# VH-VL binders against Vacuolar sorting protein 39 (VPS39): the designs that were tried, part 9

Target 1, 267 residues: Vacuolar sorting protein 39 (VPS39), of Arabidopsis thaliana (Mouse-ear cress) (q8l5y0r16to282)
Amino acid sequence: PARIDAVESYGSKLFAGCYDGSLRIYSPPESSASDPSELHQETYVLEKTVAGFSKKPIVAMEVLASRELLLSLSESIAFHGLPNLETVAVITKAKGANAYSWDDRRGFLCFSRQKRVCVFKHDGGGGFVEVRDYGVPDTVKSISWCGENICLGIKKEYVILNTANGTLSEVFPSGRVAPPLVISLPSGELILGKENIGVFVDQNGKLLQTERICWSEAPTSIVIQNPYAIALLPRRVEVRLLRSPYPLIQTIVLQNIRRLVKSNNAV

## First folded at step 22 (VH-VL)

Design w2 (from t1 with heavy chain V105I)
Fold by OpenDDE, look of step 22:
Structure w2 (fold): chain C 267 residues (1-267), chain A 122 residues (1-122), chain B 107 residues (1-107)
Amino acid sequence: as target 1 above (267 residues)
Amino acid sequence: QITLKESGPTLVKPTQTLTLTCTVSGFSLSDYYVHWIRQPPGKALEWLGVIWSGGSTRYNAAFMSRLTITKDNSKNQVVLTMNNMDPVDTATYYCARDYYDWPGIYYYFDYWGQGTLVTVSS
Amino acid sequence: DIQMTQSPSSLSASVGDRVTITCKASQDIDNYVAWYQQKPGKAPKLLIYDASNLQTGVPDRFSGSGYGTDFTFTISSLQPEDIATYFCQQYDDLPLTFGQGTKLEIK
């Protein structure tokens, strides 16, 4: 079977983006498909395989529910209609993009391509309009909206890109072992990863508190499911309460886990 | 008052296992990274490994196969275990605290133990 | 591993002299360099971090400079109490590595 490199949830279905460019769609049993808000113990089954969904490996996917679109990151950034999965738009300028962030509230897409950050706006239909193009000093490793600004992991530091004037503000150096990790919180704040530590900052990069989330290991990803922060660690999932002092709630030992996806109050 | 203190045997026979304990005071192991560094007599410093505040470890690849670092936060102790000791492992062993400047984890060291000389000899 | 080549291995100078020690990294490590002073029978003491920042409580006769691969540690006016071995250290990547050390003596 093809390696799954991206996972996303759409209603009761699971989308699996594969290394071979195929998209696999899994569905719950018919009896459970009617209420996606409930937890299901039934085994999902492969409903459909869309071969050739992309020419290159699917690196990431995101369902934009409010717009009934599926965003895919592969060779470029593409948008597909849901549920039919027809290609609606391809961001040509995003060819070679390595990271992106979607602002669902405002309908903005930002992505990084080497030492450039581009911003596109959804036009309300099926199109996207380029809004900004910024040059940055080094290759962008991570990117996330933070309010109207953009938080970047550049080389070995976190910076805030002011979208109004294009200026960069240094936040703090990132860790040396784990890659930069920027997590958006529902509150509008961010958690910036530094090895096994999560640091809270506002949209301007200001440290909000001296307290931190301390994970057992450096997480590769974090999913926020209030009131919990759920971190994917190398060999386990760690659940912590997203409230000071951010105590460990649960550890789930799992093998060969590579992706966490939030879906209908489940992960 | 911030202190680190190494304790354990000062003499180990070849092929035996070295166990050193670093007892810390003035700070919590749940908040800081603690490193082990050794220095052969008259030689340069050599980084062995680190245990993170969360409990994870990173080791120098040169020692990974025979080095283990653990800790007990409640006891304020970090333990180094090194198997199959050899005379070449004779050195002063230090535990050191990673420099802290919120939210900093910098991998240079502001506080050191006094060090303990471990001699490996038959 | 990143190699830190320190020079000289030893030097002797007079009180009041300007002393310079250098470290060369095997690759670009930005400013992620620390300098330590180690007196006989004692643990190393942090003097400089981020290549040029003086640690709190350290006399201002000590300084550091450099960026990329070439780094310099300087004592502007050598004092008798400065007799020690000095080490550079990189913290750009694991494993952390140190220079060979420079043994400083007073004439």
Scores: ipSAE 0.511, ipTM 0.821, lowest interface PAE 1.3, mean pLDDT 93
Fold by OpenDDE, fold request of step 23:
Structure w2 (fold): chain C 267 residues (1-267), chain A 122 residues (1-122), chain B 107 residues (1-107)
Amino acid sequence: as target 1 above (267 residues)
Amino acid sequence: QITLKESGPTLVKPTQTLTLTCTVSGFSLSDYYVHWIRQPPGKALEWLGVIWSGGSTRYNAAFMSRLTITKDNSKNQVVLTMNNMDPVDTATYYCARDYYDWPGIYYYFDYWGQGTLVTVSS
Amino acid sequence: DIQMTQSPSSLSASVGDRVTITCKASQDIDNYVAWYQQKPGKAPKLLIYDASNLQTGVPDRFSGSGYGTDFTFTISSLQPEDIATYFCQQYDDLPLTFGQGTKLEIK
């Protein structure tokens, strides 16, 4: 099978974006228990392959359940209707975008392309309207909404982009080994990765200096499943309680893990 | 008070393995990066590697095949092991703490051990 | 690896003199440069970080400047206790690398 580069959960199904531009849809076996209180190991079965879903590799996907849309990042940013997966919108200006962040509450999309950050607003239907276009001093490596502002990993530092006036404020330098990693928390705070450390900041980029998550290794991704933070490390998954002092709860040694996704209280 | 202190053999024969221990006090190894740096007599400093607060390591590629850094947080000790020592490896070996200002991790050094001279000779 | 070319290798100056040491990086490293003072038989001591930030407790006669590839360390008024070898260090990328050092003596 084609290399899977992106994974997303939609209900009980798993969407797999592949390198060849195809979208593979996997379903749980019928024997799956519906009780979320029970732990289940299920072997998902390929239900459908949508060939030509994108012309280029699918880099990322996100289900916008409240809007019944699937966001895909590939050649550009596209929105697809769920469950039929028809293309609803394509953000042409996002051609070449390398990162994005969706604010589901407000219906805002921000994405980075080269040294620019663009903001689009969902019009409530099938359209998106550009509302902002910011120039930034360097190529954006990571991006996330931070309240009404945007947190950026630029080069080797984290900055907050004030969406009201376009000004940048420095947060702190990033590490030298791991790339920037910005994780949004339901509380509105962010976890900013610095090597094996997760640093908490508020929507204004203020450091919450009393708390820090320390992983065994630099995570490549973090999924928040309250009350846990689940980090993908190079050769294992590390689960920590998302409460101070953020103790290690579980380590799962798994080889060749590439993606973590949150789905129905499962990862 | 923050202190680091290197200990181990000061004389190693060629092809033998060097084991140095860095004992720290005044801070927890679970919170700080600790680096190993060496300095041949009268020469420049050379960065060997670092052990992260979480236990992972990064090495200078020049030494990666010979170098291992481990730690025991409970003992406040970081251990450097370097195999196949050669007279060219004669140097003062330092352990140093990564500079700390919240949130930390800067890759320059605020506290150093006094260093231990290791001579590799037959 | 990033090379840090430090100059001069040695320097002799009088008390009260302005001393300048330079370090050139083999590539653009922004301001990710630290400067250390190493007295004979002692471990290096951090003086400057981020090219121009003075470490806490360090006399203000020490300073640093530069951005990109060219960096300068300055002692505005050399004191007898400043006899030492000074090193620049880059931390833009691993492996961390140091300059060759500048041995500073007083006439």
Scores: ipSAE 0.859, ipTM 0.933, lowest interface PAE 0.5, mean pLDDT 94
Fold by ESMFold2, fold request of step 23:
Structure w2 (fold): chain C 267 residues (1-267), chain A 122 residues (1-122), chain B 107 residues (1-107)
Amino acid sequence: as target 1 above (267 residues)
Amino acid sequence: QITLKESGPTLVKPTQTLTLTCTVSGFSLSDYYVHWIRQPPGKALEWLGVIWSGGSTRYNAAFMSRLTITKDNSKNQVVLTMNNMDPVDTATYYCARDYYDWPGIYYYFDYWGQGTLVTVSS
Amino acid sequence: DIQMTQSPSSLSASVGDRVTITCKASQDIDNYVAWYQQKPGKAPKLLIYDASNLQTGVPDRFSGSGYGTDFTFTISSLQPEDIATYFCQQYDDLPLTFGQGTKLEIK
């Protein structure tokens, strides 16, 4: 049994990236019992375990459904074909990368490593080609594409990197407590974290709207699943509607989530 | 009009618990941060802590063991509770609003209460 | 904690004089400095933010400058109503900390 560090879905299946570097694939059960019986909860069943999928823990994953690829971040950034998980590419220069962003429309990958931001392009046949390499003043803490440019959270500041000429333009300071957090909206606009507040800006980092989304605590990550924003907070998950005034729809206490982990011992 | 007003006892005895209430008007506590700051006589201002718009708090580590900040958004009240008062805690206590203009959250203050002097002696 | 060392502790000047007050931070705080005016018996009033930006409604005779560790607050032509204590505040990191203040008197 292994600790799960990253989760993604592909069709009806769930992919789980584990701390030992294995990848586990789960599928839904076909049928459920309904007769009078003991109390129990059903869960996805383990379909396959890929031992040695990576040398280091799988820290992040992303399914690129339109391209039938699985992107993973571990020792480096790797791409595997779906559904068979054949290795398509490993970005050797991304060894030690701490963050990435994928632009599916253009097939562009950007990642940060130390004080560099690098851009690679998918050539369609399974290869990736380096496009540019940029120096930045400090370690990037959050990164996301904004149009053809890149929004970065560096130290306690948000900046936009112009990919054509490598210049940085300032947006505004992030919070004093929480590190920067850059989130892309499906519309191509951004939410920039500032303590427990999410600030909406356009692709140039300019005022989009004055209304802010307000969480009970500073999120460590946010996932956008229209029409919802889903924030991971200390000891809970909050789900809010992505329309003003951004009402709280649901709170999920993380302690009870560990019951799902015990069901994953079926191998 | 935007106002903040501190209220509570002006004299407490050593070891007692101080409770001060900041009553706000003209803005919503669900949108703004409110801070507590004190000024001992003839000395520099000391930041005590903040309650965020979402209800979470951050405290100055020097006071953290005996300090609690809470709020009631519907009553427009932010409450400071400080345990085990000592004569050294004699000060004017202020509540203050964090600056709000877009993008928000600046950790400097556009509106302050008038302050309440709390004397600790017996 | 970031310490803010302010000088002078007190200052006496004539109407029309140029007055300068300094704050020094114990570490690099970029431009995250605010300046306040506090009149006797009253709460502080924000004058300057981000080291050099004037708050709305503050007269042009007030200004600020600095970056990193050394910050300066200036009144270009002192007026009678400027009798107050002035102090700086850093907001680069928590806890928020303040200078000890400069008591300004008119001769």
Scores: ipSAE 0.711, ipTM 0.871, lowest interface PAE 1.2, mean pLDDT 86

Design w2 (from t1 with heavy chain V105I)
Fold by OpenDDE, last read:
Structure w2 (fold): chain C 267 residues (1-267), chain A 122 residues (1-122), chain B 107 residues (1-107)
Amino acid sequence: as target 1 above (267 residues)
Amino acid sequence: QITLKESGPTLVKPTQTLTLTCTVSGFSLSDYYVHWIRQPPGKALEWLGVIWSGGSTRYNAAFMSRLTITKDNSKNQVVLTMNNMDPVDTATYYCARDYYDWPGIYYYFDYWGQGTLVTVSS
Amino acid sequence: DIQMTQSPSSLSASVGDRVTITCKASQDIDNYVAWYQQKPGKAPKLLIYDASNLQTGVPDRFSGSGYGTDFTFTISSLQPEDIATYFCQQYDDLPLTFGQGTKLEIK
C-alpha cells in the first residue's frame, strides 16, 4: 500500500492522502457506522481510491465543513467539493507553498511560499480572490491565523504579521531542535511550540504569562480536542488537559504514527 | 536563592564510569533545562548535553555513546553518567541552568554550579 | 558543528584601556551568541546574550556586538576586577560550542 502522508476526517470517514498522489477513503464497518457516538475499536475498510487526486504527494488536508470543501496541500493548494471530490479551485499562486492556514470564520486562506505570505478570500461560491501578498525576511516554516493577523514561524523565531500594514513584530525565539509549531485555539489564542513546551500568545503576539504546557518530548503536531491537547511525540502520544496546570492525562505508546486527526470526539 | 552543586568522585580510574550528581535549589527541574558542561584544565568549555524540563535529553554527539543524563524532579537532582573514562576526560564538570526569561529555553546559561574537578588517573 | 574561533588567545592591557575580543563563527548564526567571564577557580558568569544584550547586574563597561559570523566583545575601561578568561558561545544549533577563550591580564 501507498505511504500515507496526510489524514483528515469527514464525518465517519477517513481521508488518507498518499505519497503517490492518490486519495484513499476509509469507512468504518457498517455495524459501527450505525452509532458513531459510541466508543468502538473499529477496523476501517478501504472504500474508495481516487487515483491521480494530486500530481505530487499530498502533504496536508483539511475539511472545511461549513463550505463543503476539502482543502489539499500538494504541489499547490486545491479545493475539492464534498462529498464528490471534484476540483473546485486551484490556487495557482500557491504552487510551491509549504504551509497554510484557513480561517473558517472569515473565509480566508493564508499560505507561505518561499519568502512570501499570500492571503486569499473565499468569494462565497467556488472562487478565491487574492487579497494580500506580503514579503517576509525568511522562509516561513509555520503559519497560522491569529485573529486578523498571521503568526509565522520564520527561521528560528515567531513573528506576527500585521495584515493591515504588513509589519512584522517579534514574539520570541523558537527552539533549536524542534521546528516552529503554531497551533490555533478556539479562543483565538495560539500555542507556539518551543522544544517540549507550548507557549500561549494572543492574536497580537502578546505572551500570556500563565503556565506553559510541558510535554515529555518535542511534539511534531498538536491537536486540540477540548478540553484536551493531544501531542504527537516520537513513539507516543500524550494527552494533556488544556487547563492549568495542564496535567498529563494519558500516554499512548504508538509505533509508526505520523498524523493525528480529531473526529467525533476521537483522535 | 538559586544554586546548583555538583557532587561525586573526584578521582576515577581509566575505563571506569563517572557518576556526578547536580543538586539544585531555588527552582524546579520540571520547569528548567539543565546542562552539563566540562572544562579541561586550561582549556575551553565543552558542552556535554542537556536534560529538558520534560525529561528528554540531547547530547553532544562526541559523547553520545557513553553519556547519559537523568533527573529526579522530586529530589532536585540531575545525574550525569559517563562510561569508559579516559585521562583525556579529566576536567572540571559543571552543571548549569538554562537561561530563563519567559517562556524560557535559550541554550545559554545564567546559573552555574561551582564545578567539580574530576581526575582520571591510574 | 559550529566552530567559534576566538581571538586573541591572551591579552594584556592596562587599567582604563579599551579591550576588544572577537569571535568568528564558522557559519551564519544571526545574533545567537553569548559571552562569559570566568575568573580563576570560578564558574563562568554570563555577561552578554543575543550578541549585544547586557545581562542584568553586569557593569555597562561590558558590551557586545555583531551579527552573522563576526562578533565582538568589548570592555570600554578595563578594571582590576576584570582579570579573567572570557568565552564566547553560540546557541544557534546543537551541539552548543564555545570559543577557545581569551585570558585577560592587567599590566
Scores: ipSAE 0.866, ipTM 0.937, lowest interface PAE 0.5, mean pLDDT 94
Fold by ESMFold2, fold request of step 23:
Structure w2 (fold): chain C 267 residues (1-267), chain A 122 residues (1-122), chain B 107 residues (1-107)
Amino acid sequence: as target 1 above (267 residues)
Amino acid sequence: QITLKESGPTLVKPTQTLTLTCTVSGFSLSDYYVHWIRQPPGKALEWLGVIWSGGSTRYNAAFMSRLTITKDNSKNQVVLTMNNMDPVDTATYYCARDYYDWPGIYYYFDYWGQGTLVTVSS
Amino acid sequence: DIQMTQSPSSLSASVGDRVTITCKASQDIDNYVAWYQQKPGKAPKLLIYDASNLQTGVPDRFSGSGYGTDFTFTISSLQPEDIATYFCQQYDDLPLTFGQGTKLEIK
């Protein structure tokens, strides 16, 4: 099997973006099994492989279901129509981008490459228009929209980029061991990683609450699937309830997990 | 009242294993980082390592091969184990609490134990 | 490892004097410096964090400054109870490292 670097869900299907540039589509199996044990052991079945979906490894994907689009990050950022996966746009300026964030309400894309953050807007016709770009002092390690502004993890600190004037305001330092990690909540607030804890801030990077969510290790990624927060740790996945005191619900020990995905239908 | 107290042997022979216990009161080990730091006589303080609130550890590379830090949150205890002691390891050993006020985790210390002198001698 | 070079190693001053102690980091550590006071036979006590912020309950005669590699700790008017060893600590990166200390005495 091909090495998988990105995963996303669309309806009942799973999309897997592979290192060889192929996209693999998995579906639920047909209900034809007579084995009594099959209910607990069913796996998604490979429906289709789109060879040559991209020239470079697919490192991230996001389904934009409200717009019937798939966002892919490989050599650049591209948008594909759903369900047929035809390419409808390629953001040429995003060549070499290492991180992105999508604001579904406004149809805004931001991404980082080198020491730049760029903003594009979806114009509703499958086209994208550059809105603005900004210089930043170093490589962006984590990026997320916060309202109309953008929260960035740069070096060992968190800052908020004011998109109206391009200024950066300091939030607080990140951890000394783990790199910055910015996570959006559905309500628009943020969780900022600091070693093994998640710190809750408002859209201006200010104190939202004093209680912090505490993981057993520093997460490499976190997915919010209300009412749960799901953290990818070096050798496990932890699931906690997004309700004070954020109790641990489940621990899953898995080998070589690279990504978590948010899904309406499955974890 | 927030306190940390180191306990364990004050004399250890070369090659033996040192085990020190830091007993804490007034705060939860599930919320705070606890560090071990030592001070050889007449010398600078040396950071040995930390145990995070979630239980993972980070060690000074100079001691990593012979150092283990563990804890038991329900007993309010953090335990330092250091193998293969040598006379140069003679020092006062401290446990210290990482500062935690929002946003948390600072890597400087608001409370220290009183320290325990460990002498390594034949 | 980030080396913290502290000077002087010892210092004698009179009550009321201004006392200055310096630490130099082997690399840029922004403002991630704390200063501690350690009286004989006692554990260190935090005085200053982030190079210049006084810890709660610390008298205002203590101050700190610096950014990057050069950091200064000052006692504006020395008091008899200030007899102690003072040292800096960096927390920009692990391992955490300390200056060798400055022993402060009354003349």
Scores: ipSAE 0.707, ipTM 0.870, lowest interface PAE 1.2, mean pLDDT 87
Fold by ESMFold2, last read:
Structure w2 (fold): chain C 267 residues (1-267), chain A 122 residues (1-122), chain B 107 residues (1-107)
Amino acid sequence: as target 1 above (267 residues)
Amino acid sequence: QITLKESGPTLVKPTQTLTLTCTVSGFSLSDYYVHWIRQPPGKALEWLGVIWSGGSTRYNAAFMSRLTITKDNSKNQVVLTMNNMDPVDTATYYCARDYYDWPGIYYYFDYWGQGTLVTVSS
Amino acid sequence: DIQMTQSPSSLSASVGDRVTITCKASQDIDNYVAWYQQKPGKAPKLLIYDASNLQTGVPDRFSGSGYGTDFTFTISSLQPEDIATYFCQQYDDLPLTFGQGTKLEIK
């Protein structure tokens, strides 16, 4: 009955953000480890439902483990303390935001709303302070930090927003069918989507290599979990190695998948 | 040595199914998109559809209900199947390679087959 | 669908003349226009991409310009071997669409 739009993990627990605004928490069963000679396959069970966690559907979540926070995207962007989920901050200016990117090293959040890109900084406590606000020429379809700058997919193009002066530098066009998709790598490099093809660029948008990662369909989302790239396609998930020639490792046929999230656990 | 060559029947009757094969050489179907495009006599070119390097297809909505494009990478073949042919479908049918220069897909064509005229007549 | 309206439908000119063909898109397509030459009984040949970039191996008497909705194709000095039909193609969005063509003949 309850549609799950976002999933994230924290420790041994699994958080599921639902369309009705509730948050469901799943955990492995409480079990004794008193008999080491027997293997027990733990099945995750519903531990708790937090009704009314959000008034609007929870469309994205991200655990910020280094800061013991959960980021949620619904009507706006909110931060919750872990493990108790107390609301620490709500970014009121992010009301209506459609995309975000978090830079954990610096504690910087960027998000897009309408034709704006806004940057906030975590101050080390429970507070966030606005740093900059930038106008952009159209609605941002995809956004990611690249170094101290921000890569944006706008219309059918990729551009880099220089955060120091607000200028946009062109990278190259996206595909004609699929919307732009910007994916950051742990190294700070990027994968930029062109239909079913992922192109590797550096933090300045310069092409890194001639090899590309090729999916069966245009992904709507990609998560990187070394050594794998995991792509959400319209009705399935493809897992490929992040080594040339990026071979397909696994295909999972799934129903009603809306979001693909990165967890801190290996998948 | 990049070539594309269309093969198949040159005459079909109304309501029959047309099957055309594009045989490619000098490039890999796992790397490139291949399109089908037709030109009715004396008229503008009409784009029919594309098969992506990963195997997925996109079709012109005007033909989508009766059009299928498939490929076999090991045989270097891209196959067009078009159901329920009508005399207005009389045209020269081309397969063409999407221009590809790293990093991209561009949706214009650097290499075309010679084309094959298909006549749909009773 | 994006309509590409090309003019003129036919054109007759002398060797050495400057020839201009225009193509108008039904909506803003930035510079996503290619121009092709098609000789009788042959497949099209790409001349220009991104509205103004000359394809490798194409003589520099061919050129293109435009942005948005209005595009031009020019032969700066017509040669006898340029007898062909010329047409534009947009690739801003699917379906890909083509101009009706301009049949060019030498007087």
Scores: ipSAE 0.290, ipTM 0.690, lowest interface PAE 5.2, mean pLDDT 85

